VH-VL binders against a0jna8r94to183. Designs and how they scored, part 1

Every score and structure here is a prediction.

Target 1, 90 residues: a0jna8r94to183
Amino acid sequence: ESCQIFFGITACLSQVSPEDRSALWAMLTFHGGGCQLNLNRKCTHLVVPEPKGEKYECALRRASIKIVTPDWVLDCISEKTRKDEALYHP
Positions, changes and structure headers below are counted from each chain's first letter, unless a header gives other numbers; antibody chains aren't numbered by Kabat.
ipSAE, averaged over its two directions, is called F for ESMFold2-Fast, E for ESMFold2 and O for OpenDDE. V2 adds 0.75 times the mean of E and O to 0.25 times the DockQ between the complexes of E and O.
[cut] marks letters that were taken out.

## First folded at step 1 (VH-VL)

Design k1 (framework fv_relatlimab)
Fold by ESMFold2-Fast, scan of step 1:
Structure k1 (fold): chain C 90 residues (1-90), chain A 120 residues (1-120), chain B 107 residues (1-107)
Amino acid sequence: as target 1 above (90 residues)
Amino acid sequence: QVQLQQWGAGLLKPSETLSLTCAVYGGSFSGYYWNWIRQPPGKGLEWIGEIYHSGSTNSNPSLKSRVTLSLDTSKNQFSLKLRSVTAADTAVYYCARDYGDWLYEPFDYWGQGTLVTVSS
Amino acid sequence: EIVLTQSPATLSLSPGERATLSCRASQSVSSYLAWYQQKPGQAPRLLIYDASNRATGIPARFSGSGSGTDFTLTISSLEPEDFAVYYCQQRSNWPLTFGQGTNLEIK
């Protein structure tokens, strides 16, 4: 999808700077996605730059959550399509 | 400490509507999923449904056509209505709190339970 | 819906013994499994969540393990107050479902 690239996605952000968090939140929300800081059963994606942290380890045990780096968000927007999450694992 | 107090009708006839209310004291109402769970006499637990403080609901498919969940944020209360009851709806009904976050405890506080008996 | 099967239905032991309770899911629930204790006339009490995390205030003798479809609750040394019914619950899929229970009774 183009302008609603992230429709149906609820992303949790982890291990990002406050500035990057605000930018990613805006990018996800502007393109139809939902965003939150808590990792709960509504989450479809965890956006994390490195393979570490409590949320990362929790998400590894949950098949329903796709784990991606911030580059996934950027590339989806630049190419106006959802990129394969498997190519963006941290 | 957080306390959940529940009340409602205890004896019903078949076809009537069950109505229960749960009030939250000593803790935050917002940010949590508020749940109803029941237990027929001598049997296990059955999840009925949940409501988020925003009003969003999810309920057990086996009950969803008969279940209405609501909340009153001004009173920190949430309610269950189950229509067209039968003897199979006889159970102890519990309200319970769930943060919904996998890093935090589920169903950490429960109401005292309300026995609802449906008999002709 | 995901069906949870608990075994044994009844476990008879003496204080001081180790108790091992099993819960098997009809399909993978990852680690989204919790354990509850229920005493007669009382609401259930959370013991373990996310398969192995002990809830606040729960004694160290209670531990959980497992992932996927096979889960275990272990009580390392039974105290008199531990004799109760135990339920497992999955949180991976809606509807949320519980096992039928294991009754832990004094031998």
Scores: ipSAE 0.016, ipTM 0.651, lowest interface PAE 6.6, mean pLDDT 87

Design k10 (framework fv_relatlimab)
Fold by ESMFold2-Fast, scan of step 1:
Structure k10 (fold): chain C 90 residues (1-90), chain A 124 residues (1-124), chain B 107 residues (1-107)
Amino acid sequence: as target 1 above (90 residues)
Amino acid sequence: QVQLQQWGAGLLKPSETLSLTCAVYGGSFSGYYWNWIRQPPGKGLEWIGEIYHSGSTNSNPSLKSRVTLSLDTSKNQFSLKLRSVTAADTAVYYCARGPLYDYVWGSYEYFDYWGQGTLVTVSS
Amino acid sequence: EIVLTQSPATLSLSPGERATLSCRASQSVSSYLAWYQQKPGQAPRLLIYDASNRATGIPARFSGSGSGTDFTLTISSLEPEDFAVYYCQQRSNWPLTFGQGTNLEIK
């Protein structure tokens, strides 16, 4: 029933409203991913709508962390595949 | 009780590939970044790169094109390959553990456990 | 990259004396600085992290202070085993960088 599109992904959410945070959390976890609000070394992705904030600045220093807009999450689900993160940088 | 033990070839010719392996004993492999750091003769320490248990890596921009980091979670081992070596790569190479830190500001890029070191000499 | 400059290059003291070692950063590293001790033929040993926090098992005679660009490692009363090379390291910016070292030697 659930697709495992985000299996192996741990996403940190930043600069999103409480409503959007809940929705993104549900989307990521329903499709096999993990979510957290704290940026730490477990994170594979930072989901942030605009290129601002302390998490964004920190993630820029980490090549292991992919920085994407919420549209990356939506498009991955819509197309049932993991989209290239480079196309979704804020 | 955490111990890192490393091994690999110590004498290389220019253009060859350096290969080193580090094994982790007595502690969890998961939840940490595993690092390589080198020390050229008469100089300070230079960070090479790090790998997380998921396979995600970061490396020093000056070395990134030549560095490959890998791990074997079933054996609690991680490895460094540095290709196209020159005399400038002569150094003692160390593996080291970096702890996880949940924060918005900064991260724990310091090293609490180290391997014994391997002297790598590149000479023709 | 951030350059860390340690001074003095060599510090000659006797057991029982107080040692003060300095590390200066080319730009602010906030409090994101660590100190290591290295004896000949051995791997470095973490002493202090985030400017002032002692690592596990490190004796109370070791203390760190400072913020921004100027940092100090203090050994309040030198023991014979403390004579070694000391390195500072910053984690504020990538790539991670280390100082050139201070050699603490017996007078």
Scores: ipSAE 0.015, ipTM 0.590, lowest interface PAE 6.8, mean pLDDT 85

Design k2 (framework fv_relatlimab)
Fold by ESMFold2-Fast, scan of step 1:
Order: C-alpha cells, then sequence, then structure tokens
Structure k2 (fold): chain C 90 residues (1-90), chain A 121 residues (1-121), chain B 107 residues (1-107)
C-alpha cells in the first residue's frame, strides 16, 4: 500500500456520498495521486458512480479526462497496478 | 453578470432552527458548488458546507449533525437549515459560489450580501 | 483540519508603504491557497488564487507568493482603499479553512 499507483493522476469526485468522498480522497492521495473539489482543466480523472450530472457531461467532452467508477480506485489498489480506465466507465 | 441574494430569519432564540435561502441570478446554476460560510462578530470566516446541482452535499464536520442543505433547481435557489442554535451560532451568514470548471480550483468568486443572525434569549 | 495562522494580527502602515502579510499552514497545502479582502459591512472579495494568480479586476500592486506551508500577500504601494481585513483560505483538504485575518490599518 506504499505503492505510487496514482502518481500523475489528479482526480475529481462526483455524486459520491460525503462519507465515500473522504475514503476515496484518502485512497487516491495515499497512493500518490491528487484530488480536487471541482472539475477543472488540471483533472485527469473523474470518479463517478453513475453516468449522470454536469461533471459527467463536461468530462465526456474532454479526451484528456478519463471517466471511471469508484471500483477502478479499489481494483487498482487491490492489484497494485493501474487498471485500464475503459473497463470502468459508468 | 452573476448575483447572489439571500434572505431568512435574523433573530432566533436558543434551540430554534436557523433557515436561510440564497437565489442565484444571471448565471449557470448547474456547473458550480453552492456554499454557506459564516463569520461571528469580530472573528474570522468558517465554512459551513456545499451542495451541487445533483443535491450532493458536504459539510464541516464540526456542524454536520445540525446542518441540512437543500436546493430548488427550478428556482436556482439553495438553502441552509441549522438546528438547535445557541449563542455560539451568532454570526453574519454568507452564501457563495464555488467555481467549477476551467478555474484554478475551488474559489469563492461571488458572494451574497450577508445576513446577520443573532441568537439570544 | 488544516489550521491557517496569519501574522501579524494588526499591521499599521501609511499610504505609499509596502505591506507584507503572512499565512502559515499547519501542513502543506501545495499552492492551493487564496487571499480575500474584506471591508466593514461587506462580503469578502477574492484577490489571489493558487498562491500567486490575481483574480480578474485586481490591481497589479497586489501579489501573492509561496508554496507548501508559507505564503505571503504583498501590496507594493498602499492606496487608501487597501486598508481592510485580509484572509487566507486553503482548498487542499477538507474541511475548507480560513485564517483568522490580518487587519491592515492606517498609521
Amino acid sequence: as target 1 above (90 residues)
Amino acid sequence: QVQLQQWGAGLLKPSETLSLTCAVYGGSFSDYYWNWIRQPPGKGLEWIGEIDHSGSTNSNPSLKSRVTLSLDTSKNQFSLKLRSVTAADTAVYYCARGEYYDSSGYLFDYWGQGTLVTVSS
Amino acid sequence: EIVLTQSPATLSLSPGERATLSCRASQSVSSYLAWYQQKPGQAPRLLIYDASNRATGIPARFSGSGSGTDFTLTISSLEPEDFAVYYCQQRSNWPLTFGQGTNLEIK
């Protein structure tokens, strides 16, 4: 769990409960990633459980932003490697 | 131009519920976080909480058990309810917009005019 | 929570002088620090974001610097309208927190 799995990643969270937000934030930052409250041009990933919302619609228009469910974060940590984001689109 | 206007009760007794509403004019409601921030007389600012257009909320842990945030997307309004008030809740309350997209992060770029809330017996 | 400590609590200067205001964080906030100005009876006004970027419409005499835990707001030559309370704010961690403020007063 000292692995830098998320090095180079800046994630924004959307439609995640406040409780889950803090857990995902900690998971991402502990493994070398960054998190932001708002979706902006610095983001590389949007973590969202459902294909809904303004952040989701905005991210769809940006090739530079990968859209994944929270399961992507969990699986990357459990397998100690960055999983293919395309397999985790909501 | 974006404007935030707020209203609600200014004078409360201990144990009552504070209720404030903020209306957003002249800009997009859906692409931002909508915030409440308070300032006790002569003191600094304290962030209360946020809500986005989907109804997802986050609030300051020190206030979480007493705070309810809601929105009405048809009216571009969002509201704060703070229950079981005490004298420590006396403050000017502000609503504020958190910038969402193509900014350099989360910033309070537009603020309401403020509402003085006094809690006294 | 991240605690932001501003110093001095009160800074007494004359128009034309240079003002330097400090904000220190209890842990690193990287560059995710903003500065606000508040005049009596008014809501705060955003001045600087991400440590060093001036917000739209903010005069060039205002500048910010720093990273990690130590930040400064500098006003190169004070104008009469600059005498106000200044607050720093971090967005690096939840909950969002503000400093206690520095009151910039006329000497």
Scores: ipSAE 0.012, ipTM 0.576, lowest interface PAE 8.6, mean pLDDT 84

Design k4 (framework fv_relatlimab)
Fold by ESMFold2-Fast, scan of step 1:
Structure k4 (fold): chain C 90 residues (1-90), chain A 123 residues (1-123), chain B 107 residues (1-107)
Amino acid sequence: as target 1 above (90 residues)
Amino acid sequence: QVQLQQWGAGLLKPSETLSLTCAVYGGSFSGYYWNWIRQPPGKGLEWIGEIYHSGSTNSNPSLKSRVTLSLDTSKNQFSLKLRSVTAADTAVYYCARVDYDFWSGYEDYMDVWGQGTLVTVSS
Amino acid sequence: EIVLTQSPATLSLSPGERATLSCRASQSVSSYLAWYQQKPGQAPRLLIYDASNRATGIPARFSGSGSGTDFTLTISSLEPEDFAVYYCQQRSNWPLTFGQGTNLEIK
């Protein structure tokens, strides 16, 4: 059953394979979150596997954007709770 | 044509809390970052902080412990509270809009400003 | 934080002359630098963003150049309304920072 684990978040996905992007997009939206391709001021989270790339560098400038690895999404769903983003920095 | 109008207390004593409000007219409140900037007499501009329509905030590390930013979405207003003021907080305070996302080129630049409010802290 | 240093502090010129204003960053800001104009009793106005792009409504006589640590604002032929204080701002690193200003005054 879907829990609204990601209610209130808008995630941007960066540097993931097309297969992983589709899977993460579905996981986030099924559990109440939003996704977009562009990094902009509406984003609450950047999901990125490695600490590199233009979107990663831009997100570092903003305390309002939490930067996490894909494991954050997986663990939140597995444990049915929103995990502390600070534990999932790339 | 979007306009910002600001108001608040202009004369404070040391240790008091500064409170300023900025109202947004003629444009969308949603989708923008709303900023506070100050300018001490004879000095340059200092960024204080920003608030998004959702309530998410970011502030200057030098002021973060004293700054509270808030929204009233029903009135299209945003407010600054700065605690424990000293003479060093004497400045003209401005509210401003950051209009565009990362890809537009205007991100983190202030394109619309309020008229300014002079705040004097004196014993 | 990145420190922006503007020079000269005061520039005295006559209408019709060319003005050149400098902004130097303590470390590289790439092209992530803007210029603002402030007239007495008024809020600042955005002129140039990302080093060289004119903001909407800004006359063609205003131009920006530079990258890295050294930036220039040029006004090709001064109009009477151009006499004001000019500030640079960087968005390369948090917190956002501004220069201390250059006062462009009539000779």
Scores: ipSAE 0.013, ipTM 0.581, lowest interface PAE 8.2, mean pLDDT 85

Design k5 (framework fv_relatlimab)
Fold by ESMFold2-Fast, scan of step 1:
Structure k5 (fold): chain C 90 residues (1-90), chain A 124 residues (1-124), chain B 107 residues (1-107)
Amino acid sequence: as target 1 above (90 residues)
Amino acid sequence: QVQLQQWGAGLLKPSETLSLTCAVYGGSFSGYYWNWIRQPPGKGLEWIGEIYHSGSTNSNPSLKSRVTLSLDTSKNQFSLKLRSVTAADTAVYYCARGTYEYVSGSYTYEFDYWGQGTLVTVSS
Amino acid sequence: EIVLTQSPATLSLSPGERATLSCRASQSVSSYLAWYQQKPGQAPRLLIYDASNRATGIPARFSGSGSGTDFTLTISSLEPEDFAVYYCQQRSNWPLTFGQGTNLEIK
């Protein structure tokens, strides 16, 4: 069952396969978060597996966006708590 | 819709501090970078720095030691202070909105709205 | 910092002619380049973003092209109101930088 571990989070996904994108999207939304493919002012997090891509380089310029690997999403769910984003920078 | 209005002292002596303020009307202050850009007479544009709604700032390394950027979210205003001015700081100063949005496979990080400009003259 | 070099410094043409303005970057900026128009006594106006996308309200005669280090702004048929200074700007690396400008003047 879902708990609201991602409440208040709007995540943008980048550089993930279509299958991984579907899985991450479901994981984030099932636990109260929002997802989008566009990186815009609503985003709080960028989920990206490697430090590359135009979304990654743009997010580096914005202090408001936390950049994390997909492992952050997985570990938050497995431990039922938000993990420190600083430990998950790609 | 969105309009930027700026004001501040236009005449300074060397060593004084330049102070300019920009007010945002007709649009959200949140979610954008608010910028200062200057143009010396007869020359091109020079980016000074940016401030995000959260208070986070970045500034041009050539000016960083002299630049202070601040914002007042209750008034939808942001301000520039440039200390220890010299004749080289004589320029028209503009405030501008930096927009960042991924639209249809492209990122837009450009200056879509500008203030009217303020001529700042530094002379002894 | 990335240096943007615009050429020519001054371009003298007549209404109805085609204008081609160049901007060269000292290192690759991919497609992260914008073009602005500035008329005397006015703030710059955004024309083109991300090398080739026309900003809202900008006439179809303006087009941008290029990637990497070499970029072009083209005005297919000059109107009297197009005579102005044009600047390119990159957003690939910090600090943000602008070119020195091309002055498009009436012959």
Scores: ipSAE 0.000, ipTM 0.584, lowest interface PAE 11.8, mean pLDDT 84

Design k6 (framework fv_relatlimab)
Fold by ESMFold2-Fast, scan of step 1:
Structure k6 (fold): chain C 90 residues (1-90), chain A 121 residues (1-121), chain B 107 residues (1-107)
Amino acid sequence: as target 1 above (90 residues)
Amino acid sequence: QVQLQQWGAGLLKPSETLSLTCAVYGGSFSGYYWNWIRQPPGKGLEWIGEIYHSGSTNSNPSLKSRVTLSLDTSKNQFSLKLRSVTAADTAVYYCARGKYLSYGRYYFDYWGQGTLVTVSS
Amino acid sequence: EIVLTQSPATLSLSPGERATLSCRASQSVSSYLAWYQQKPGQAPRLLIYDASNRATGIPARFSGSGSGTDFTLTISSLEPEDFAVYYCQQRSNWPLTFGQGTNLEIK
């Protein structure tokens, strides 16, 4: 069963291991979201486990990008609902 | 080598604000999450919240509306304020360093000595 | 919120015996589980992280195992200083949660 939990979301991943990146990428796309390597104006979300790195610093300056930890992705899937991003700031 | 020392209010009345501070010695303040965890007498551990050196915070949903976390990077200190306390907030409060290795791999490797906070009328 | 259930609530054993403590998660936490030891009047001490990795300075008699929802902490031969309360902890899902604890007592 697939659920479109992340429909309308374009996520950029930062500061994750290659294994975690592959897993998060699969989770996001399986549930209707998009992923990309570059942080640009199409991104709605930055998924980053720690508040560090160039992508994190860039996203902090943009009001339109929601910054969340990987826990946001997993909790959305486990609870089958889109969780409030404000609760998942790194 | 890393040591956390904490201090703050011991006895509070209902409706007051709890204020605790934790100082970090012997290790890097940057690159870690700094946490508060509490333990009511005779009960288990409850995570309160975390703050990163950038000022980013997360708090337990059960406490979020009453919790304020702050840091002073110049002093390597971080603080907890919990407003509108009741008798249910009586607990030993611990500060702790959260070591984050990667997604899901998060644990507390150093703890403060604990501060008993009693809320009574 | 993931609930961690520890069993038994109290385990009574003698020095030299093997202790086996269980932690069950309401949902899978993969291998992202840690164990802590707490003695009266003291802060908790990290024993095991990532289900099976011993923290620095922790004696070899402590071992962890399990994945998914079922986890075990084993103490191969109890020493007097091992009688304490033990807690499991997950951070696979937000918010971070602890189990209710297992009290390991003498006799």
Scores: ipSAE 0.000, ipTM 0.603, lowest interface PAE 13.1, mean pLDDT 85

Design k7 (framework fv_relatlimab)
Fold by ESMFold2-Fast, scan of step 1:
Parts: structure tokens; sequence; C-alpha cells
Structure k7 (fold): chain C 90 residues (1-90), chain A 122 residues (1-122), chain B 107 residues (1-107)
């Protein structure tokens, strides 16, 4: 069984190591979210540790995409609730 | 139509560096990932890596220490260097455009170069 | 990395028959799967992207289905030019990986 903390979320990951990417991917999908490699119209969230990179610049121009650090994913799981994305902007 | 034309050294000795270039005609680099894929004789396809027009790259972890990807936007070209080659690197190498960039659909490699046979032998 | 297993390795059929090719992923790839066709001496050609969408110029007889770990490419009525090797590719995780291929050969 998993909590569905990330139900309705499609996340794109940026600027993370392959190891961290695999871990974050597993965490997001286990809790009901979707992940993809590419930032596109399906995405609701960009997970990025620092405010840099092409995906970050593109997401800044899209109101529909929330930008968060990996700590958002960890804290949501730890507290078993969706945390306010505005508190996790890089 | 967009076309990819590739070239580079076809016969190498062990320890040398493989260098291949792919030129893009009929379009620009913007908004696409540009990929290298290889295929050993009689075997399947193996992804080598990708480069975005900004210069950001991702490479197959099994090859990452030996792979350098670069691009030259003024010439509409992107290149692969693979260091310290061995006989296991003998393959047909392909360049390809990937539509799975940030703004584009479909998700797939829709335009491919003609392929370059690279043979590594002493 | 995610391993893709294609079955059968070889499929022998005649023109006019239906072909069904399978691709199984070692873990979920959602719908992030593409299919390619490759003829001898040629580069691969994109057939299907995002599991079920036909690429531009691909005939309607080609269709893809599936999600998660089990995917199918179907050719509803084989034409002579369809005899080729078919590869699936997962696009969910880096590194991008391909299946080993299914060789569709004429009986």
Amino acid sequence: as target 1 above (90 residues)
Amino acid sequence: QVQLQQWGAGLLKPSETLSLTCAVYGGSFSGYYWNWIRQPPGKGLEWIGEIYHSGSTNSNPSLKSRVTLSLDTSKNQFSLKLRSVTAADTAVYYCARDLSGEEYFPYGMDVWGQGTLVTVSS
Amino acid sequence: EIVLTQSPATLSLSPGERATLSCRASQSVSSYLAWYQQKPGQAPRLLIYDASNRATGIPARFSGSGSGTDFTLTISSLEPEDFAVYYCQQRSNWPLTFGQGTNLEIK
C-alpha cells in the first residue's frame, strides 16, 4: 500500500545525479505521481535543486508548472501530506 | 525536410579516440535533443547520449567516462568523441533528432543520420 | 537500467496476416515507450511514440497499445515492406534503453 500523496502530479527532474534521479523517481511514483525526463505540457512540477538550467528557465515562463527542490518530495513523504510548493522554490 | 548527414573516422586502432560529426540541414538545433546511438554487428541498439542546443548533455553511465558530446550552432553540427576505444566499440554509429524536448511532441527519435560503420582493430 | 524484453525473437508470417509483437519492461515505464522499424543497411524509423501514437507518415495498419510494463505493437495486415526488425525503446528513465528486437520474417 502507498499513500497517494502525489496523485495528479507529473514531475520532471532536472540537475540531479542519476542516483538521486532514480530515488526521487521511485518516491514520486510509489506515492501515486508520474515522472518523465522531458519538461512538456504534461508536467505539473519541476524538481530541481538549484535555480539553473534550461528546464528551470522554461518552467519559470509557465504558470501551470510548479518549481520545487527535492526537499519538497522528501518533506511531503515524511509528513504524509502535500507541502506548499511556494516554500520550496530553489 | 530536416536531414542529418554524418561523417568521421571509420577505422581505428585500440586506444584511439573515435570522432564523429553530424550536420543538420533544413532546420535548426533549437528545442531538440540531438542523440548518438550505436549498433554492434548483428546486435541491437544502444543509446550513447544526448545534447540539447544549450550544451547540456546526458550520457549512458556505461560510457560516460569516455564520451564527450559537443555542438557548433554556427555550423548546425553536433559531435561525438569516444576515448580509449576497444574492439567492443565496433558498431554502426547513428545520430538522431529527438522530439521529446521541452515543447515538442511526439516523443521519439524521428530523424536519423545514415550511419557510420566504425571498426576497431589492430 | 530498465531492461526491455521483446518476444518473440523471430516471428514468421505471410503477407496479409496480423502481426503482434510484445515488449516487456523490467519496471514500469508508464506510457513512455516508442517503437522503431529497421531494415537491413538502414537507420531505424520511428513508428509509434508514447505507447500508442503513430508518427507522421506511418500507415494506419500500425498500432501500439499498453502501459506500465506490457506493450504491444500490432500490424493489422502485413504488407511486403513490413518485414523488418522492430525495436521498442523506453523513454522513462536514463539511460534510454532498447529491447533486443523482434525479427519479422516472411514465411
Scores: ipSAE 0.013, ipTM 0.617, lowest interface PAE 8.7, mean pLDDT 86

Design k9 (framework fv_relatlimab)
Fold by ESMFold2-Fast, scan of step 1:
Structure k9 (fold): chain C 90 residues (1-90), chain A 119 residues (1-119), chain B 107 residues (1-107)
Amino acid sequence: as target 1 above (90 residues)
Amino acid sequence: QVQLQQWGAGLLKPSETLSLTCAVYGGSFSDYYWNWIRQPPGKGLEWIGEIYHSGSTNSNPSLKSRVTLSLDTSKNQFSLKLRSVTAADTAVYYCARETWDYGSGLDYWGQGTLVTVSS
Amino acid sequence: EIVLTQSPATLSLSPGERATLSCRASQSVSSYLAWYQQKPGQAPRLLIYDASNRATGIPARFSGSGSGTDFTLTISSLEPEDFAVYYCQQRSNWPYTFGQGTNLEIK
């Protein structure tokens, strides 16, 4: 069952395993979000499990992008609500 | 297509305040970092600072005490004020845009404004 | 601040030759390095961003390579319009810094 939890969200995925990437991609898109592998101006969120990597470093200097762990995606779906990103910083 | 047009002071005396404005035409002002860069005659480029449409700024520490960056989102304009100028501030000043697609690059530039500081 | 050193300071070549320009960083900038071309009396023009990506409208003869601290701009076959000053810039750390420039001149 899709609901539009992630409507208006474009997420970039970083430093997740290929299996986790496929799962997170499907979760985000099924619930109305968009996904990209490239970090660019269309991205609203960076989903990254640890505070490291080139995309993480880039996102830290961008005021417009929210940085969250994969748990943010899982909890949003589980609770059917958009959780506060500040609680999910890696 | 995107175009940056700049204007402001040309000749200043030491201790005065330099004021430059850059207007953005043909494109979105939001969601980009807007930059100021300068180039003394016959020398290389120096980054002055950047401002995001939210009002967040970063500036070169060597200039930070004298630099004020501001924006007017209703007019798609951003401005530089540099106070207490000296002869060392003589340069061509450029405004420029950074896009997400060019995270390490400035893709559009203004025409430049020559600022001369002399007594 | 991160210092970028460009070499050579001046490169004298003829049309049709290959140009190779170097930019070295005092510490790693990952891939956050851009190259610009500047002709007399003009604003700089973005050529390459993120070390190796050609900007829109830039001819295929321009290419960039490198990561970390060692970067190269290559022009595969010089055209008369390519004789200009070239600058590298890092956008990895504040303050963002530029190299001192390489002047590419006609031999």
Scores: ipSAE 0.014, ipTM 0.629, lowest interface PAE 7.9, mean pLDDT 86

Design r1 (framework fv_rocatinlimab)
Fold by ESMFold2-Fast, scan of step 1:
Structure r1 (fold): chain C 90 residues (1-90), chain A 122 residues (1-122), chain B 107 residues (1-107)
Amino acid sequence: as target 1 above (90 residues)
Amino acid sequence: QITLKESGPTLVKPKQTLTLTCTFSGFSLSTSGVGVGWIRQPPGKALEWLAVIYWDDDKLYSPSLKSRLTITKDTSKNQVVLTMTNMDPVDTATYYCAHRYEDWGSYYFDYWGQGTLVTVSS
Amino acid sequence: EIVLTQSPGTLSLSPGERATLSCRASQSVSSSYLAWYQQKPGQAPRLLIYGASSRATGIPDRFSGSGSGTDFTLTISRLEPEDFAVYYCQQYGSSPTFGGGTKVEIK
């Protein structure tokens, strides 16, 4: 069942395949988070597998957004706790 | 009804610091997503973006001018202030402030002030 | 930085004619991050188009934007007297940069 691991998180997904996007979207929302494809001011996190792309460049300039790889989402769910985002920078 | 108006000195001597104030109405810099930017235009030349400040006090600067620029806001006064150090005659330009609702990758500007011409001369 | 090259520098046309203005980027720019502005002498720029093809509020339908990758176009289908102005493209996919402008003048 859902543990609210991602409560208060709004994640933007970038540079992921449609299949991976669907999976990550489901993982984030099932555990209390919000998702969107547009990077905007509501976002707390950018989930991106590689350090490239326009969303990545924009997020680098903002102190309020945490940039993580998809592994951060997987490990948070696996361990049922919010992992340190600094360990998951692409 | 969004309006912005630039104010500051019209003449600056070389090596001095320029301070410009943007006073606005019709929006608040406490509103999530709102930002105010500065753009300049030397006489007869192209537009050049300088800086932007957002509701959360995040600040972005032109990479080539970053060391010379400081942008601050006073949300209670509806003001944004730009400071530019070490002025040179080539910095002579009309300086504009402009409104933006920023969607992170969006630095286009929908409402502009009338601009203020700043001449740098001895 | 991304350099935007606008061509031609000057476009001489008569009222009623179609204007086609080009903006070429030094590297690929998402269509979501390109804007066009109009500027008349002594006035602040006016936003015409954002996201390469979306018209800003109050902009007549004779103005249209298109393009993707490195090539973007602003089209004015039927020039009105008030359309003779300088036009600038701007990218905002990285640090914002503007093109050098295209002056649309009366022939």
Scores: ipSAE 0.015, ipTM 0.634, lowest interface PAE 6.4, mean pLDDT 85

